# VH-VL binders against q9h9l3, part 24

Target 1, 176 residues: q9h9l3
Amino acid sequence: PRKMVAIDCEMVGTGPKGHVSSLARCSIVNYNGDVLYDEYILPPCHIVDYRTRWSGIRKQHMVNATPFKIARGQILKILTGKIVVGHAIHNDFKALQYFHPKSLTRDTSHIPPLNRKADCPENATMSLKHLTKKLLNRDIQVGKSGHSSVEDAQATMELYKLVEVEWEEHLARNPP

## First folded at step 15 (VH-VL)

Design Db11
Fold by ESMFold2, look of step 16:
Structure Db11 (fold): chain C 176 residues (1-176), chain A 120 residues (1-120), chain B 108 residues (1-108)
Amino acid sequence: as target 1 above (176 residues)
Amino acid sequence: EVQLLESGGGLVQTGGSLRLSCAASGFTFSNYAMTWVRQAPGKGLEWVSGISYSGEYTDYADSVKGRFTISRDNSQNTLYLQMNSLRAEDTAVYYCAKVRYYGSGSFDYWGQGTLVTVSS
Amino acid sequence: EIVLTQSPGTLSLSPGERATLSCRASQSVSDNWLAWYQQKPGQAPRLLIYGASTRATGIPDRFSGSGSGTDFTLTISRLEPEDFAVYYCQQRSSYPLTFGQGTKVEIK
């Protein structure tokens, strides 16, 4: 009954020495993996470190990028009222300067049944790349050209589907 | 209603300079990235240059890099293209276009264009 | 650079007929970041489709886009007299931004 989406973000370095992580791309997919949102985003402050090896962000991407304030409004409109799935999703919400209700948040980096399926320690924080390889037999984030936030959001949704029934029942028994 | 009005086109000799302007209205110009696209007579569309909403980021097609400069004045809602060292190959209708957010990299509104003719 | 090749170069059809326009990319257009534009004689281009398949505001539903990867299609289900124009595809998946060379849809 409650609509579900998956989100993934790419960040660049801003602030002194580029140590602050600022949002530079956001992708949102629906339950079936169809893309609902995928935009480059221009942070409100100067980019010091594009972090291209991981982010895939280059200066030319910023030319047509959506200003952060506008992008944030668009993204939050999509997220409001929905179950939002992500991987280490706290980082994505921090970059959005946003708090999503915990009861509507699903973090594939912290789901014990998912770790068990991957033959990983139940309480370990496993990377999206590792879980996707183990459980979906797919290689994501290949090479040094940066991550695809669409690919990562789609993988995150597929991973959640593997444990969705069990985990939703667990959460119903143990309300956050 | 969004409107983009180009001006500044005309006849110019090879090696000369010309400055195009694009007056914008009907939207908050300072929130949007802008672009120039050209079309040589009887030919297709060629992306020329783009500029971010603040003007901080610019990019150019290789064919114009070093010769053309894109700029904007957000207080006057105006986009500019300074064209130097003009060549016969630069003869085209020049369009300014507004970048669509939620589909960035596509252009949802275009001006009617201004013709630049570079004589040998 | 991604080269977009449109076919056919010219499509001669009568009003009421279905038009199918092809756009092939030299490499995958990631995340289906492909747009279609219509340009009538003496006019500026008009955005028809973005995201490969999403109609821009105010575009009639007889226009539809489909495809992914390297192969994209614009379909006009029933041509009307005002649809005789040149159609361009455009990608922003890789820089520089590139357009196809165009398909002219003309009255037979």
Scores: ipSAE 0.651, ipTM 0.847, lowest interface PAE 1.6, mean pLDDT 91
Fold by OpenDDE, look of step 15:
Structure Db11 (fold): chain C 176 residues (1-176), chain A 120 residues (1-120), chain B 108 residues (1-108)
Amino acid sequence: as target 1 above (176 residues)
Amino acid sequence: EVQLLESGGGLVQTGGSLRLSCAASGFTFSNYAMTWVRQAPGKGLEWVSGISYSGEYTDYADSVKGRFTISRDNSQNTLYLQMNSLRAEDTAVYYCAKVRYYGSGSFDYWGQGTLVTVSS
Amino acid sequence: EIVLTQSPGTLSLSPGERATLSCRASQSVSDNWLAWYQQKPGQAPRLLIYGASTRATGIPDRFSGSGSGTDFTLTISRLEPEDFAVYYCQQRSSYPLTFGQGTKVEIK
């Protein structure tokens, strides 16, 4: 089996005026799209802005949420040694206060062949929603209820699979 | 071994008050969210209330909002449910349950419950 | 709230038979956040399945969960005498958390 997972995180606002992005949900799926992890997470600091419109996070979700330190340990255990696929994944790692090895990281927001396949400029940063619609003919992040991190992670994995062979060959010739 | 032991149940008149306690052991109590679930005689399970690991976040079923208060004392490894303005329909066995880390919102350990009977 | 409807209300079977229990949600349960519990008379509920398909610790492999969206199933491949009980599904997708009304698996 492939040691590949996809990750997507939702963040809420903490700190002054809620400008600090803190992890509030993390979803991890395997190569087949099966959920390996999906939990609400409690930031160590008071939540000022739930950012519900985008994050889908509500106060009620924090009732059964896992403390950040514990969740972080669980997540890192899953990610260790894996190829981690994400979209704009630097934001997820930042929220996790963790950085995965570059050689084991795949960011679908920075894969030129993927953009090319979607008839987008290769050097442009396209949204997950746009790429998913264009290449998978699927609508994600619809409505006003916020994002589904599981759906986003699954979409990210499926997008990567479209260019996996080509991109892995490229990386083998050009290690990061 | 994880253990949850409810207490405080009993007979109370309509409009009365009762405070339930749940003594926890066998795990780091302060790290886990907790919940109360009740079961009327011969009926199914009904979620009553939940509380985060620190106690900062709470939520309730609509049927008990404004009347019940969930709280916890992590120094004593104890969960509480203050029940005010009790009604006949509140008659039930009340279970305290531990929330899983994986699969949050599912309950992996339950107490044996304490019976609350509300009579007119 | 999300209403969970279980069927059938009662399932009469013999030891060794296959049991199939249904749990239908009034709306989609996000990310398969569905759990199953077993309750025997005079006992507290016991967690069987979480995440729709993951067995809790110590649960025999004859128990399995499946489904997504609004339709979920608990399957007991071969009923053992100790499996005759009431089974509840529970969603954690939205608050308030809700349970199904239960399915009683009784001996024929």
Scores: ipSAE 0.839, ipTM 0.918, lowest interface PAE 0.5, mean pLDDT 95

Design Db14
Fold by ESMFold2, look of step 15:
Structure Db14 (fold): chain C 176 residues (1-176), chain A 120 residues (1-120), chain B 108 residues (1-108)
Amino acid sequence: as target 1 above (176 residues)
Amino acid sequence: EVQLLESGGGLVQTGGSLRLSCAASGFTFSNYAMTWVRQAPGKGLEWVSGISYRGEYTDYADSVKGRFTISRDNSQNTLYLQMNSLRAEDTAVYYCAKVRYYGSGSFDYWGQGTLVTVSS
Amino acid sequence: EIVLTQSPGTLSLSPGERATLSCRASQSVSDNYLAWYQQKPGQAPRLLIYGASNRATGIPDRFSGSGSGTDFTLTISRLEPEDFAVYYCQQRYSIPQTFGQGTKVEIK
């Protein structure tokens, strides 16, 4: 029996015109929603656009932020060997410069039974905000103060629990 | 083991200046954010200033903003606090502290402190 | 600014007794950003608890932290003579980071 965690990341803009997305916060929660990791991360490249409206990240968060290389090592140590749940999780792994084994990855943006439970098209890519409102009766990402990666990771885990038995059985019968 | 040694404290008149130093050893100083925390005699702890591991990001408590400047020299493993326009309320023991990167940046190692006394 | 209010201001107890120290935040604080420090007279603070409930390296298991949101607790299950000190909570969730005013644990 594998341990399960949920992850969510926030990114800032680096590179030309701030178009490159670089990791600036990462939150990891366990099955019960307890926070295992929640750190601001200082990208190795100059930050051009904090994207604060969505990321919630401001310049002063970078003062005590963990250098990317150190944070990546800490995060990957937590993820290794675990089932990792996320929403559009490929973006999180890209920002970490890492790919987790597909057999141990769960993406709540690509689970047909979860969409069906929300009365949404099975093949649609639904937002975390929308699924959380419909299935958990919770409002997340409210206002213009930015997303909370802890809140988002916790919501992602709760959403997965709604379909966990069905989806784990499906994956066992249909290995990737 | 990890050591942080503050120096540069002393008696100074109101409006004067002092520069505090914190010599670091026993860890890779250039990988860690650092902070200054002060404690007035008989009082509690007050965060003063912090600096990122490369020195490119700094922040200050409102009470010292514009008067104090935090800096670091990673080649010398030294943290600094330049204190200008000193006031009586700046009288305190000044600690340097190392940021712990696990546990949301709590302060895992502290120096012994250096006393700054501001008299008019 | 998040204000941390510690209570009681002073806690007078005997060795072997259980100490319960409170830290109340003026706004909700993620528990991952809550720490506790011990300070003995003439010494620098020492990290006891990080992430509201995790003991720092070398801290005895008689120290425990709990709580979430606005209410956090440090518990010392059986006071030892060396535990008589001042205890501070700290939050780094909101900028600026702040400390509580301290709780002095003294011998009765």
Scores: ipSAE 0.629, ipTM 0.836, lowest interface PAE 1.6, mean pLDDT 91
Fold by OpenDDE, look of step 15:
Structure Db14 (fold): chain C 176 residues (1-176), chain A 120 residues (1-120), chain B 108 residues (1-108)
Amino acid sequence: as target 1 above (176 residues)
Amino acid sequence: EVQLLESGGGLVQTGGSLRLSCAASGFTFSNYAMTWVRQAPGKGLEWVSGISYRGEYTDYADSVKGRFTISRDNSQNTLYLQMNSLRAEDTAVYYCAKVRYYGSGSFDYWGQGTLVTVSS
Amino acid sequence: EIVLTQSPGTLSLSPGERATLSCRASQSVSDNYLAWYQQKPGQAPRLLIYGASNRATGIPDRFSGSGSGTDFTLTISRLEPEDFAVYYCQQRYSIPQTFGQGTKVEIK
């Protein structure tokens, strides 16, 4: 449990037409849901689209934001050696330009027992919002203020805990 | 040792202008966001303005929007606050402060402040 | 904006006593964005606590921060003579960032 953290990142659009997803916020929580990291992050390139509706990121958040290179170092320090839980976590790692070992990665968007528990097709990719509602009876990502990466990370951790024993046993028998 | 030294304060008439400076040393100035916070005599702290480490992003309190401009010269390790159309309610000690990387916008170092007095 | 209300306005205590300062937010604030500052007469503010519960560099152990949601607390376990000052809480969770109105800790 001490070696397990959950991560959620918010991204903004950079590059031509804002199609490049760049890290703008990262939240990391421990097994108990305590926040270990939560910072706004400045992309190295100019932000074209804040994607505020989804990301919750506004221009004003970038004023005190941590430069990407520094933030990345801080985040990697936290993640190193940990089991990292996330939802569609490949997007987070991509934004971080970081590759966590597959054996230490848990993606709640690709855990069949979790989908089964939620009465969803085991091979379907369900949203964090949907799974959270079905399994935790909690509403996340509501309102017009955008997502809360802390809330999402906490929800992700709670979801994983529901299937932790079963899934860890599965992975032990079938290492990635 | 981190040091922040404000200057440029003084007495100015209502409607006048003043430019504050903050000289920074003891850290890599260009790597950190900076902020201005003011304190009216006998009153509490009020955030005024902030600027990102490269100066691309700025923000202001509603009370000073359109009148104040925050800027920085990283080659000179200096933060600025251009204050135009000054009002009596702008009378305060103005502090420059450094934003820390960890702590989500907390200010880990402050200058000693410079007094701005706006009179009619 | 998020309004931070500190209480009490003034806290009169003697050296050696425990001080408990409250900071209430008008809406929920992530603890990572809550900070406490100390300001002595004639001096600039000094960061005490960041992230609701982390002591800044050089801050004595007698200072501690706690709380979550809308209620945050700064505790001084045993007041030292140099601790008599005004204390401010700050949030950067919501735009714009805001300070509490301050609590004055004075000698009884």
Scores: ipSAE 0.808, ipTM 0.908, lowest interface PAE 0.5, mean pLDDT 95

Design Db18
Fold by ESMFold2, look of step 15:
Structure Db18 (fold): chain C 176 residues (1-176), chain A 120 residues (1-120), chain B 108 residues (1-108)
Amino acid sequence: as target 1 above (176 residues)
Amino acid sequence: EVQLLESGGGLVQTGGSLRLSCAASGFTFSNYAMTWVRQAPGKGLEWVSGISYRGEYTDYADSVKGRFTISRDNSQNTLYLQMNSLRAEDTAVYYCAKVRYWGSGSFDYWGQGTLVTVSS
Amino acid sequence: EIVLTQSPGTLSLSPGERATLSCRASQSVSDNYLAWYQQKPGQAPRLLIYGASNRATGIPDRFSGSGSGTDFTLTISRLEPEDFAVYYCQQRYSTPQTFGQGTKVEIK
């Protein structure tokens, strides 16, 4: 429905020795998988490690990138009032320096019915790549050129749809 | 209202240099990435160079790399393009343009352009 | 480098007719990174469409964009006299960003 979105982010290394994870790309899709937002984001601190092998972020992406403060404002306008779906979504919210209401948050890394469908232990934390392969018969995050946050956000939404009815009913009976 | 005004174009011999300026008003210039796009007479658009909002990151088309330098002065709301070792194929109208955020690098405002003519 | 090929090169039509302009990419392009510009003689380009299908501020409803992957389309549902111009598509999905060579829409 029109009040649900999926988000995925890519991070680069900032701070001493590049150990701080800073937001450098954010993709948001609607229920149908249409892209609502997909921007490269320029962290306010110097980038020490682009982490390109996993992030897909390169120096040239930063030339037209949206400054973090502006991007955060744009992203939060999209997220406000919406059910937000993500995978290990606490990392995305941490990078955004933002807290979304628990009642409106859905984390596909922690949904027991999804694990059950994948023939995995209900309390296991499963990777997005693994769940997508098992349940959608799709390969994502292929190779060493980095992840696609658009692809990952779309996969996350499709995974949630597999358990949406059951999980929304569960949450209605068990408010967070 | 957003306004971009290029200047500094003119006639120059091959091997020569020119410096283009783009004066910006009507928006917070220091918040926005900027770009140069050129158009040879009777031809299409060609991206030339871009610069991040603080000037920390720059990029260039292969055809101009090593010869052109993009820069900005945020205190004076001005974008620059230093063009060295000019060639006949650099003859074009040069536009400055403002990057639109959310539109993933679309250029929402353009200047009127300044003509650079390179003759042998 | 992603090459954008526009067709036709020239489109000769009368006011009131529908114009369909094509932009084909040499590689798949995410819709979010495709834009269309209009350029009238003696003027700077003007942003029409961003994200393949979103009209920029002040662009009338007769302009619409569609397509995905390698094939994108700009449609002008009913040509007005002011629409006779050159139209360019642009991608910035992959660096370097590139423009198509343009489609001229002229009065028949």
Scores: ipSAE 0.672, ipTM 0.851, lowest interface PAE 1.4, mean pLDDT 91
Fold by OpenDDE, look of step 16:
Structure Db18 (fold): chain C 176 residues (1-176), chain A 120 residues (1-120), chain B 108 residues (1-108)
Amino acid sequence: as target 1 above (176 residues)
Amino acid sequence: EVQLLESGGGLVQTGGSLRLSCAASGFTFSNYAMTWVRQAPGKGLEWVSGISYRGEYTDYADSVKGRFTISRDNSQNTLYLQMNSLRAEDTAVYYCAKVRYWGSGSFDYWGQGTLVTVSS
Amino acid sequence: EIVLTQSPGTLSLSPGERATLSCRASQSVSDNYLAWYQQKPGQAPRLLIYGASNRATGIPDRFSGSGSGTDFTLTISRLEPEDFAVYYCQQRYSTPQTFGQGTKVEIK
């Protein structure tokens, strides 16, 4: 069986109006929740909007941050060959300018059995915070300091573990 | 082999100015953030300032904010620290150090340091 | 700021003995942001451990780092004569980054 990792990224706004979402932090955890990667990352373009309220990113975090090209290389080395679990993970991959094979990707925002378990409509897109509260009785993304990508990655992995067996069987019968 | 060589230290009067330099070799200087750390005689280590790999972002300890300016010339592989309005408490050996990206900003290489003495 | 308190202030040991150094943070620090340095008299600091438990390049196996949350430990399994020095812990989890006050390992 292939090893699984969970990923969560924080983005800042770049471009003329800050509408471009650029990677500013990436956290990766293994199946047990151990941190494999957690770094602040410098976008190649000037940051216009730190989006601190959500991202938790501040200017001071960028001083010793890893250049995007270097970080991307480090992250891809970790992800290669793994089953990658994330929440709304297409955003993370877009920010990384990398797309993992669909057959090796697990998006907890699109797993009907997970929603069912949380008494939510199977075809609805639920937030990570909501699912984590309902299924793990845990509060994440609390406070004014922004999100913790490590915490979010860990929560994502724990959520997936709840439906891993059922979902993997489903995917085996219905490969993407 | 990674090498960092500080220069520019010396004796200066209170209120005076001094500019430190750090010449880097043995690695792609322009790819790494750099930092200054100082150590007063017989004391511990104190972070002073940091600068991102392109020089776009800088940060300072509260004790030097408004007085010190960190900069870099990537074409010359050189890090700088402009020190103005120097005080007696700024007396220390000043180290330049390279930031390690894997390990969230630890300093994997240090220069030998340059001594700055501020006298009244 | 996060204050790092190292203990003991001085550790007197003989070559061949085990050294255990403590670094306590005033608040929780993520493991990835905790580092240890060694400094010998008249020399610049040298990175020993990064990410709480990873040995830097060229660091002997007798050095190891452990801990999480607020409590971190540097262990020297068997002291060599060249290991007698001052050791500092550092955190970069929050700004400003800070160092511990240091632990001096001296020969008994």
Scores: ipSAE 0.727, ipTM 0.889, lowest interface PAE 0.6, mean pLDDT 95

Design Db4
Fold by ESMFold2, look of step 15:
Structure Db4 (fold): chain C 176 residues (1-176), chain A 120 residues (1-120), chain B 108 residues (1-108)
Amino acid sequence: as target 1 above (176 residues)
Amino acid sequence: EVQLLESGGGLVQTGGSLRLSCAASGFTFSNYAMTWVRQAPGKGLEWVSGISYRGEYTDYADSVKGRFTISRDNSQNTLYLQMNSLRAEDTAVYYCAKVRYYGSGSFDYWGQGTLVTVSS
Amino acid sequence: EIVLTQSPGTLSLSPGERATLSCRASQSVSDNYLAWYQQKPGQAPRLLIYGASNRATGIPDRFSGSGSGTDFTLTISRLEPEDFAVYYCQQRYSYPQTFGQGTKVEIK
């Protein structure tokens, strides 16, 4: 009965030499893959590197983008009280300047049963693209136009569903 | 109540200049991206230009690049459009509009428009 | 740039009838980035629908949006006298933002 959502974010480079990752797009989908949130977000700091090849973010996207402070409030309202699924999700939470309860967090980059299904070492960190290809027979992040955070969030939810029963039982017996 | 009031329109000759203003009230202007959209007589809507909430990001339709400059003064709650090198095809009603957040950049409030007529 | 083609150009109907307005995109448009506006004579446009199917605040239930990809529809289930106006679709998925050319809904 507890609702699940999946989240994916795209980042741009801010700070010295563009090394700080700042939120520039966020997509949230429900259990069925329906889009609950998908907005471009304007970081409060100067953008040094759009990282367009991976992020898909261009200068033009920032013109009408939601200011970070406003977007963060909108996003956190959606996430509160829900199980949040992501891939390497700590990066998304860091960009949101947010800490979600560990008991309600699911990270598809660190689920041993999921790695086993992909014929990978249990403790290996596997990319979303690789897991999606191996386990869902689907290509994501295709081309050079950057990633789609909607596509990535949807893939992440589908991957979690493959191990949901087993992993939820494991977590019930081994609380984080 | 959100209100947007355009001013500064009028009759101008080809090659001339005008500056449009849009006075905003009823919301925190400095938190919102703003846009200019125009409508030639008897024609449809055309996006002209947009500006981010702090003014650091701007974009323009190809038809006006290099001739029009969008700007804002957040201390006066005012949006501007400087129009130079005006052409006959710039004749239109010019609307300012507020960007809606959580609506993927749709325009939720519009002014009533100001008419710009460019003649030879 | 994405061209939006609205059809029909003019839709002549009586009050109480159902209106169906089409917007076709030259390239696929994300549903979250498509909106519909109403413009009554002598007035500024008004936002009706955002995200292809979500009614804006204060918009009556008789207005609904649907569609995805390249084909989008605005439906007015039962026309009221105040609904006779021009309707525009708009996309912001690809830059520059573009509007359709409009569909005029007029009294038959």
Scores: ipSAE 0.675, ipTM 0.856, lowest interface PAE 1.4, mean pLDDT 91
Fold by OpenDDE, look of step 15:
Structure Db4 (fold): chain C 176 residues (1-176), chain A 120 residues (1-120), chain B 108 residues (1-108)
Amino acid sequence: as target 1 above (176 residues)
Amino acid sequence: EVQLLESGGGLVQTGGSLRLSCAASGFTFSNYAMTWVRQAPGKGLEWVSGISYRGEYTDYADSVKGRFTISRDNSQNTLYLQMNSLRAEDTAVYYCAKVRYYGSGSFDYWGQGTLVTVSS
Amino acid sequence: EIVLTQSPGTLSLSPGERATLSCRASQSVSDNYLAWYQQKPGQAPRLLIYGASNRATGIPDRFSGSGSGTDFTLTISRLEPEDFAVYYCQQRYSYPQTFGQGTKVEIK
């Protein structure tokens, strides 16, 4: 438990037409849901699309945002050696330009027992919002101000805890 | 050690202009966002303006928006606050402060401030 | 904007006593965005606590921060003579960022 953290990132659009997804916020929580990291992050390139309706990111958040290089260092320091839990976590790692070892990664969007518990097809990719509602009876991402990466990270951790024992046993028998 | 030294304060008439400077040392200035915070005599703290580490993004309190301009010269390790159309209520000690990147934008270092007095 | 209300306005105590300062937000604030500052007469503010409960560099362990949601507390376990000052809370959870009106800790 002490070696487990959950991560959720928000991205904005940079590059031509804003098609490049760049890290703009990162939240990391521990096993108990306590916030270990939550910072706005300034992409190295000019932001073209804040994607506010989804990301919750606004221009004002970038004024005191942490430069990407610095933030990346801080985040990697936290993640190193940990089991990292996330939802569709490959997007977060991509935005971080960092790839955590597969053996230490848990993606709640690809855990068949979790889907089964939620009465969903085991091989389907379900949203964090849907799984959270079905299994935790909690509504997330309901506001008009965009997503809360802290809330999402906490939800992700709680979801994983529901299947932790079973999934860890599975992984022990079937290492990635 | 980190040092921030404000200058440019003084007495100015209502409607006048003043430019404050903040000389920074002891850290990589160009890597950090900066802010101005003011304090009227005998009163509390009021955020005035902020600027990102490269100066690409700025923000202002509603009370100064359209009148004040924050800028920086990273080659000179200096933060600026151009104050136009000054009012009596702008009278305050103006502090420059460094933003802490771990701590959600708290201000970990402050200058000693420079006094701006606006009189009619 | 989020209004931070500090209480009491003035706290009169003696050295060695425990000080408890309150900061109440008009709406919920993520604890990561709550900070406390100390300001002595004629001096600039100094960061005490960031993220509601983390001591800044060089801050003695007699200072501690706690709380969540709308209620935050700064505690000085045993007041030292140098601790008599004005204390401000700050939120950066929403824009504009705002400060509390301050609590003055004075010697009885």
Scores: ipSAE 0.816, ipTM 0.913, lowest interface PAE 0.5, mean pLDDT 95

